# Designs tried in a protein design chat: VHH binders against Interferon-induced very large GTPase 1 (GVINP1). Part 16

Target 1, 242 residues: Interferon-induced very large GTPase 1 (GVINP1), of Homo sapiens (Human) (q7z2y8r1479to1720)
Amino acid sequence: DKRLFVLSILGLQSSGKSTVLNALFGLQFTVSAGKCTQGAYMQLLKVEETFTEELGFDFVLAVDTEGLRAPEHSNKSKDRDNELVTFVIGLANLTLINIFGENPSEMQDILQIVVQAFLRMKQVKIFPSCLFVHQNVGEATATDQTMDGRRRLEQKLDEMAAIAAEQEQCLDVTCFSDVIRFDVNTHVYYFAHLWDGNPPMAPPNPRYSHNVQQLKSRILMTATQESRGNIMKISDVKSRVQ
Short names: E, the ipSAE of ESMFold2; O, the ipSAE of OpenDDE; V2, 0.75 times the mean of E and O plus 0.25 times the DockQ between their complexes.

## First folded at step 7 (VHH)

Design s3 (framework vhh_7d4b_2; at its last look DockQ between E and O 0.01; V2 from the best seeds 0.00; counts 0 for: pae E 18.0 > 2, placed apart)
Fold by ESMFold2, look of step 7:
Structure s3 (fold): chain B 242 residues (1-242), chain A 122 residues (1-122)
Amino acid sequence: as target 1 above (242 residues)
Amino acid sequence: QVQLVESGGGVVQPGRSLRLSCAASGFTFSYYGMHWYRQAPGKQRELVASISNSGGSTNYADSVKGRFTISRDNSKNTMYLQMNSLKPEDTAVYYCAAGTLYDSWSGYPDYWGQGTQVTVSS
């Protein structure tokens, strides 16, 4: 009876992900204690009853990959990361890809795994949405520089989609937008540094708070669009990814 | 209204080259991955080549690798297929296609051209 929206966040640094999750969901939601299962930290957030009719769901399940690390040289570590990423993407209605800093090429291995996971979801007709979150982007980053960064990210994602399509023998896929609904201008969000200056003397950066509200609004908009077609009941979550 | 218009087809001898063009309108071309498909008489339509929305990534059917080159010019809303060392088995109607909307999740492009005939014969 109760509707669940599943949000996952993937990336290399868990503390940055936890900070964003706390900022996103501490204002309008009742938050339960989290649980770590299969290397994923999960928190159930109850939507306050006054908003449930407007939003179209009753709960948000926030899934954070606490154990995901930069690949080591061990094949077993890479296999575990692949399995975890595929699991959380397959579970989620919306996945946030957390990129630290201004250069997406530094997350090459994680982006490869993510692109392959989305391609596999496409093959089984699961239609998750994806947003990219660039954390710790400097205050001095100009609009033209972020546009350049968006184009470089798009090119990298397109290249990885083509490589994954070759490996998976899916010849009708040539770019990342073939794999999942993606527009580099509307699906990439930039976050300023949390502190305005050097801690501990620095006040909180007001642009960070603005960036959080922009992302929150987009997440809620995506959830509202999904509620008209794809929001699952809590009892159905197991079958979606299995 | 989305339109994809192929051109450049014709009759050519084996071993020669031909260049196909696909002019696109009615959508934001630079957001779409683009594809060339072909269909020979009596056969199913098959994917020939694909190119990413930025043009940075390409993929080819095994039967055309090393002979065909896909490219695009986003400033002209046009995709191309350079076909070298043509063989009689390349004879088909060639279609351009675009598929980067949610309907690309079906594995079949949303938008198709009308096709252009390529005939390779002595």
Scores: ipSAE 0.000, ipTM 0.134, lowest interface PAE 18.0, mean pLDDT 69
Fold by OpenDDE, look of step 7:
Structure s3 (fold): chain B 242 residues (1-242), chain A 122 residues (1-122)
Amino acid sequence: as target 1 above (242 residues)
Amino acid sequence: QVQLVESGGGVVQPGRSLRLSCAASGFTFSYYGMHWYRQAPGKQRELVASISNSGGSTNYADSVKGRFTISRDNSKNTMYLQMNSLKPEDTAVYYCAAGTLYDSWSGYPDYWGQGTQVTVSS
């Protein structure tokens, strides 16, 4: 019975989720704009034996998910998204919340669903971790944008937490950090553009690679920490999926 | 262009020492952990040693632990592998690779060198 660390990613359709996963671990999820991920796809990654003792797990289960708020699912889209997000968050030790761009409305919708899912997990005494990945961050005002971005994100998360708390009748929740362990300064990663310029002729952006490395390091650190607690076994994952 | 160039390989007798070097260019060296892999004839490529971005953390395969030492000089964009007490079983092509310290845990580093041959024979 091997030990598993489960990593999942959530985000809007065509927000680059699969690309992030692929970049992180050399995965081969579909990244084509024309063919979006449907449902949830899982890949099992074997940890090199040299690191299994130090990391405390034998495998990483990477979970790629269908993009949220897909236009094709107009009337049932919200319920479906809620179910998917709840399932994925419930399954994972760590969930990456992928945000692309700065559209406030889209961000709010995703955040509301995500926060509500985390609150539900808390209610059933499941305590996953999360990291936010905010992609497509410009370099020119990176510092100011990131600071302002963090503040805005935190504020929105707190607002969503309050809404979720009211809906779930959780009186003890007033902010997002009451729902899940979260520090906007350490749990949010900003990614540069994948390309240095306009595709298809633009070269890869070295900064993106660096961003990926930073996130990867954080993920592994989190995984190590989680493994010291209640590491999931393959048998446990099977039971959760059912 | 990203380049990793290994050097220092050769033919040595058992018990002798070699020092491999990996010169990196085309990327920010200090952002990446560095790794040594080796592939013996007819065998799969295996991780030999890893070092963190800062050099503060290292990992070794059990087969080389106590004999090999990985190090790096970020000012020179160079990684090293000191190989002591070499054995015939250490005969392989040695590859340097770039990724975070644990980037090699999945076997998928970002960049690879071309490799250098190390032969240990009497």
Scores: ipSAE 0.000, ipTM 0.278, lowest interface PAE 12.6, mean pLDDT 85
ESMFold2 (binder alone), look of step 7: mean pLDDT 87; pTM 0.889

Design s4 (from p15 with S30D G52S T57S; framework vhh_8emy_2; at its last look DockQ between E and O 0.02; V2 from the best seeds 0.00; counts 0 for: pae E 12.7 > 2, placed apart)
Fold by OpenDDE, look of step 7:
Structure s4 (fold): chain B 242 residues (1-242), chain A 122 residues (1-122)
Amino acid sequence: as target 1 above (242 residues)
Amino acid sequence: QVQLQESGGGLVQPGSSLRLSCAASGFTFDYYGMHWVRQAPGKGPEWVSSISNSGGSTNYATSVKGRFSISRDNPSKTLYLQMNSLRPEDSAVYYCAAGTLYDSWSGYPDYRGQGTQVTVSS
């Protein structure tokens, strides 16, 4: 019975989730225009034997998910999204929250759903980790934007936490860090544009690759931490999904 | 700013003991597993030991198992490595790292200290 680290990714439709996963681990999730991920897709990745001792797990289960708030889905889609997010967060040791662009409305929507799900997990004494990936960050103001971006994100998360707390009658929750372990300075990664210019003729942006490596390092860091004392077995995951 | 500062290294004879310390600052120390890695001249980095965020779990490289002991004090944000029965092959620069070896060696974020030299020689 092998040890398993479960990594999932959540985000709005067409936010580049699959692309991130593919870039991180050389995976083959669907990224083509016109095809969106339906439900949840999982890939099992074997950890090289030379690293299993250090990392503390044998496999990574990467979980790609359907984009949230899909335009084609009506109001009924909110409940579905909530269920999906709750399921995915509950399954995972680490969830990547993928944010694309700077649309405040879209950001709020995903954050609300995500924070609610994490609060639900806390209520049942599940404490998963999360990392935020904010994509499509411009280069010119990257430093300033990142600082301001972090502040804004933290503030928004805290607001959502307060709302969720009220809804779930958790009076002891006042900020997002009360819901899960979170540091806006270390748990948020900003990604450059995937392309250097306008697709499809634009070359890949080297900075994106660099960003991917940074995120990967953080993921492994988190994975190692999670594996210490709370590692899942493959058999456990199977049972959990059923 | 994340800072890790190693200390306690030196020149010692085979069979002797050393205790390394790593002072951490600039991040939530108790959120992260901590690691010792070492690098000898002309060799690549070698993982030595790891400890969980709470200190409840430890792991060691086969080469140091039974001789080295990793510990941490979260209130003081300090990591330790007790090295007993030192051998010449233990000579290296020892680094303190947060998270994983991968994170520490990637250069971003730099969760690795400057290192402390340990030399075991007759």
Scores: ipSAE 0.008, ipTM 0.278, lowest interface PAE 9.7, mean pLDDT 84
Fold by ESMFold2, look of step 7:
Structure s4 (fold): chain B 242 residues (1-242), chain A 122 residues (1-122)
Amino acid sequence: as target 1 above (242 residues)
Amino acid sequence: QVQLQESGGGLVQPGSSLRLSCAASGFTFDYYGMHWVRQAPGKGPEWVSSISNSGGSTNYATSVKGRFSISRDNPSKTLYLQMNSLRPEDSAVYYCAAGTLYDSWSGYPDYRGQGTQVTVSS
């Protein structure tokens, strides 16, 4: 009778996913030992009982993939990445897509895989949520200099959604907002540099901790919304992929 | 607060034309794809037409293709459905919706309107 919220993290190899994951978990959770299986690191987090009534779930399963796009390129590696991403997205209530730096064009292949996976989930009536996390960016979080990046991401996602919808003959999908609930202005989070300067002598950037708390709050808000509606058990996902 | 308000329905004879409008407020209109969905008495909802956020792409159900035309005006935050050569089987309540239809029909009901009745006499 225990409810589980599944949070997945996707991103390129060595993209700072572990740093963000370590910062997200605090006194509100009791952490079990993590397990690695099939290219994913999974960790079960128990919600402290004082928060269980408000949130409506008892556990969070954090799923972190071993970095996508291993240094060696091959078609077999791309097929394995596609399978892993589809599994992880299909399992998750919320997927975080981790981008390092301010140029999302380096994620072109991962964005294509993610959009196709979300469209496939829509076809089987699984509607996970998505947030984008940009790490190691400038101190402006909503200034004009970051707005070009949001516009480019929005346009790329819309183009990929249209292509995928044509391939899958989904007539009620014309742009990315028709695939999943996503708003580039509220579902993209920017983090300042972890260090204020070059390591090892640079001090930690205090804005990084603030940005982590903002992301944590959004994750918990999303989890609360999923719990009051419907939250899937792992067996439901398995039956849908058979 | 998200608001969608349909208008333009009415009672007409077969072969007539009607234009439906949907006025939108409370959200960033030009980010969302928009849709028309209709529901006849005793039936489930039926998708009619969709238009992309920019207006550059449109799709139609086979039953209305060639007779209905969807359009939008992003500056005025308004969605339209031009319905020509109306038939008795087009009689239904017509709703506008924003974004994925799962969210507007199930998760976020405020992202759909209350509907406007279209009745085509037999």
Scores: ipSAE 0.471, ipTM 0.828, lowest interface PAE 2.0, mean pLDDT 73
ESMFold2 (binder alone), look of step 7: mean pLDDT 82; pTM 0.836
ESMFold2, look of step 9: ipSAE 0.000; ipTM 0.221
ESMFold2 (binder alone), look of step 9: mean pLDDT 82; pTM 0.839
OpenDDE, look of step 9: ipSAE 0.006; ipTM 0.239

Design s5 (framework vhh_7d4b_2; at its last look DockQ between E and O 0.01; V2 from the best seeds 0.00; counts 0 for: pae E 17.0 > 2, grease 25.4 > 24.2, placed apart)
Fold by ESMFold2, look of step 7:
Structure s5 (fold): chain B 242 residues (1-242), chain A 122 residues (1-122)
Amino acid sequence: as target 1 above (242 residues)
Amino acid sequence: QVQLVESGGGVVQPGRSLRLSCAASGFTFDYYGMGWYRQAPGKQRELVASISNSGGSTNYADSVKGRFTISRDNSKNTMYLQMNSLKPEDTAVYYCAKHGTWYDSSGYFDYWGQGTQVTVSS
């Protein structure tokens, strides 16, 4: 009766989403790859037995999605993106929201979709967690000057939560932290550029590797807290998907 | 043990101002959004104003927009409501409330204090 922690990552097409997932779970674990029917890809990662009791789960199911706004589904991509996001957030214990660069339009697109999806989960009383990963930001932003970015992200999330709450007639939702447990200082992770300079001449950026280890530690902490709250068994996950 | 203690209520003439305070304890204050609610005799409880955990976003009921200002000082675990241009219709018991998230199943349940009476009359 093995326990499963489900982790997913969402992001726009070409947003560096797979790079983060590979950095987090590369070749360190045995992998059993699978495919969902909705454009999601699953990999089962076995937790080393020495940590199973401490963490409270035996496996991690890593769900990697096709990038949102995929070109091959041009006229149906909006409906498909909403369906995929709803499925993935509903399945996962923790969802990573991947934002690449500082393009305001791309940030807006991702935030609109995920805020609405979390509000839908609230309506059906499914309780997922989320963390935001903001990749490919300048080194100053990644180390010392993230307060403006955090404030801007929080303001945008709160704005969208209020809009979604009005659409859904949710009287008790006035900001994003009313939709889901969220603290912009502990739930947002900023990643430096992967390369220090221009590939192929540039070495890997050591701050990117450090950012990955910080995120990995937070994921494990969150998973431990979730295991105290009745983490699902593998058999229960199959029933939910049915 | 969540504790919310309102203060600053009183009797004032129309057109005057009051500043309400809410001292919070028993939880990590800067993790949660907060709100002010009011209940007048014969009316349902109404959300008056809300503020995000950082203070970066605020919301107001139409009846108080432009007259009331919500704020918070996370270093003092205190939320405030500046109430300007008070009208007799603002007469109510005002409650400080801690908002939650739906992730925390107790977050569908508002916690509020005992309230502070605001009376606007001449």
Scores: ipSAE 0.000, ipTM 0.167, lowest interface PAE 17.0, mean pLDDT 70
Fold by OpenDDE, look of step 7:
Structure s5 (fold): chain B 242 residues (1-242), chain A 122 residues (1-122)
Amino acid sequence: as target 1 above (242 residues)
Amino acid sequence: QVQLVESGGGVVQPGRSLRLSCAASGFTFDYYGMGWYRQAPGKQRELVASISNSGGSTNYADSVKGRFTISRDNSKNTMYLQMNSLKPEDTAVYYCAKHGTWYDSSGYFDYWGQGTQVTVSS
């Protein structure tokens, strides 16, 4: 019975989720325009034996998900999204919440669904971790945007937590940190553009690579920490999927 | 196209040191783990050392622990193998290898260099 670290990613349709996963681990999730991930797609990655002792797990299960709020889906899409998000968060040790752009409406929608899902997990005594990835951050205002962005994100998360708490009649939840262990300063990563300029002639942006490395390091650190406390077995994952 | 070019091999006396370099191109270097293999005459190719994509984790064969050091400079797309206290038993062709992924699904390296000869003899 092998040890498994489960990493999932959530985000809006066409937000670059698969691209992030691919960049992190050299995976081959579909990233092409017009071909969207349907449901949840899982890839099992074997950890090299030389590293299993250090990391504390044998496999990484990477879970790519269908983009949330797909235009093709009407009101029925919200329920589906809720179910998907709840499932994916419940399955994972760590979930990456991918945000592309700054559309307030879209951001609010995804945050609401995500916060609700985490609250549900808390209620059933599941305590997953999460990291936010905010993509497409420009260099010129990176510092200011990040500080202000963090503040805004935290405020929105707290707002959503309060709403979710009311809906679920959880009186002890007033902010997002009451729902899940979260620090906006350490759990939010800002990514530069994938490309240095305008595709298709633009070269890859070195900063993006750097950002990926930072995120990867954080993921591995989290995974190592999780493995020391509560490592899942393959058999446990089967149980959770049922 | 992925290219791995080894350099730094040669003939040395026992107890001496060599530093191998592997220049990588054709892929995002810092996305992938790397490693060194060696193959002695009449023997199977064996892993000498491996290094994570960030360089934060390394692993060594027991036979080279304490003597060899694997490192990488991601800014230069180059991996190194510092070989100290060389022994005749270290004589082999040394190969640079690219990991398929950070966490390789197969557990195998997917690209290899042409190799560089290291000869340790008195």
Scores: ipSAE 0.000, ipTM 0.240, lowest interface PAE 13.5, mean pLDDT 84
ESMFold2 (binder alone), look of step 7: mean pLDDT 83; pTM 0.842

Design s6 (from e8 with N53K S57Y I101V S104D S106W E107S W109Y P112Y; framework vhh_7d4b_2; at its last look DockQ between E and O 0.01; V2 from the best seeds 0.00; counts 0 for: pae E 13.4 > 2, grease 28.8 > 24.2, placed apart)
Fold by OpenDDE, look of step 7:
Structure s6 (fold): chain B 242 residues (1-242), chain A 123 residues (1-123)
Amino acid sequence: as target 1 above (242 residues)
Amino acid sequence: QVQLVESGGGVVQPGRSLRLSCAASGFTFDYYGMGWYRQAPGKQRELVASISKSGGYTNYADSVKGRFTISRDNSKNTMYLQMNSLKPEDTAVYYCAKHGVEYDSWSGYFDYWGQGTQVTVSS
């Protein structure tokens, strides 16, 4: 019975989720335009045996998910999305919340679903971690945008937490940090665009690579911390999926 | 620039011992796992041994387990391979390898290799 760290990613359709996972760990999730991930796709990544002792786990289970708010499922989309998000968050030790662009409406929708899912987990005494990845951040306004972006994100999360609390009748929740351990300064990563310009003629953006490395380091740190506390076994994951 | 320089290879009789060294430069040595590979004539390159960043954990190919010992001195930016009870089948070019990414403990890939040192075991 091997030790498992479960990493999942959530985000809107075509937000670059699979690309992030692939970049992080050399995974082979489909990233082609027109093919969308259906449901949840899991890949088991073996940790090199030389490092398992230091990390405290033997495998990483990477979970890619169908994009949220998919047009194809417009009428049943909300319930389906809620179920999917709840499942994925419940399964994972760490969930990456991927945000692409600055569409307020879309952002609100995903945040509401995510916050509600975390609140549900809290109610059943599941305490996963999360990191936000905000992609497509411009270089020229990166510093200002990030500071303002963080503030806006925090405000939105708090708003969603309040709404979720009301819906779930949780009187003790007033902000997002009451739902899950969260610091907007340390749990949000801003990514440059993958390409320096418009493909196919655009070269890779070196900043993106740097961003990926930073996020990867954070993920490893989180994974190590989790392994010291409550490491999941493969058998446990099986039971959760069933 | 990443540099890995192997030394200590040579020609020995079966049953003898050799100690290989790999001098590393151009990167933060203690941030990366390291390994030894070998390639015999007509065969694919294979992992011989690997060692974690701290040196706290080691892994060996079954064919060398109990005979070879991998170690590292992070203060000297040097990795070693003590090869005991050498056999003719150990004849190969031995390569020092650097693990790919800082703190990358997931895939186990190596991104830099030395030029190699020849080890020949013959009667």
Scores: ipSAE 0.005, ipTM 0.285, lowest interface PAE 11.9, mean pLDDT 85
Fold by ESMFold2, look of step 7:
Structure s6 (fold): chain B 242 residues (1-242), chain A 123 residues (1-123)
Amino acid sequence: as target 1 above (242 residues)
Amino acid sequence: QVQLVESGGGVVQPGRSLRLSCAASGFTFDYYGMGWYRQAPGKQRELVASISKSGGYTNYADSVKGRFTISRDNSKNTMYLQMNSLKPEDTAVYYCAKHGVEYDSWSGYFDYWGQGTQVTVSS
């Protein structure tokens, strides 16, 4: 009878997913937090009682992946990545796609897998939400500089959507917004470096904390909007995991 | 407010060419993908071709691939369909369509159509 909001985070190996997840839900999110299934670590988080009526859910299930393109899976990395992404997206109400740094080649591979997974979900009428999180991007707090970054990401996502649509013979898909609910201006977040420089000599970066609070607010707003319609009971989520 | 106005239809002989135009207004044209639909008498409307918001990616129905070319000029808010090697089977009303998604519900990828222009291919 209790309502559950499922939040997942995807990203490349060593992309800072645990840092973001711990900042959102506390530093205690570890391997021992719940259950590991197919390389995903799950933790059940209880919403404070004073906010359950306002938010419309009682618990958050946080799902963290081991990371995509693990070095040990050279010839099977794409197959394992496809399986993990399909599982995580199929489970979640909202998926955070974590991108570390500015390497276009690595970013393109993960974006292609993600776009194809969302296209497959659309074909079975599952409509999850997503947010993109770019970590450790230089000058990420400068608004004018992020507008060019948003344009490049939107172009890349539209490119991937068109390629996937041709491969799957979906003539009615020409851009990423045709695949899922997406607005590049409101669904993309840029994070400052965690430290001002390299550890251990660098102090904590105060802009990182501000970025975390902005993302947390968007996640809660998204969860509230979904609670008005489609938040599952905990028993329903257990069925989906099986 | 949204307007899509098709032009360039007509009657032509088999093997000839036509170029359709779609003038768009009332929305930010380069934010949306576009497409051409057609409907022959007694048949359902079918998607013929689609083009991404930038024009960099196109897709075609098998029945027109290699003969038709979709394009757009975002500076003129206009989409085109070049139809070569026309066949009697291409006879239909052709509709310009705007891509989009309704944020609160998914009613389809194309959310607005024009009035259509008649293309007739006969000897």
Scores: ipSAE 0.005, ipTM 0.255, lowest interface PAE 13.4, mean pLDDT 69
ESMFold2 (binder alone), look of step 7: mean pLDDT 83; pTM 0.845

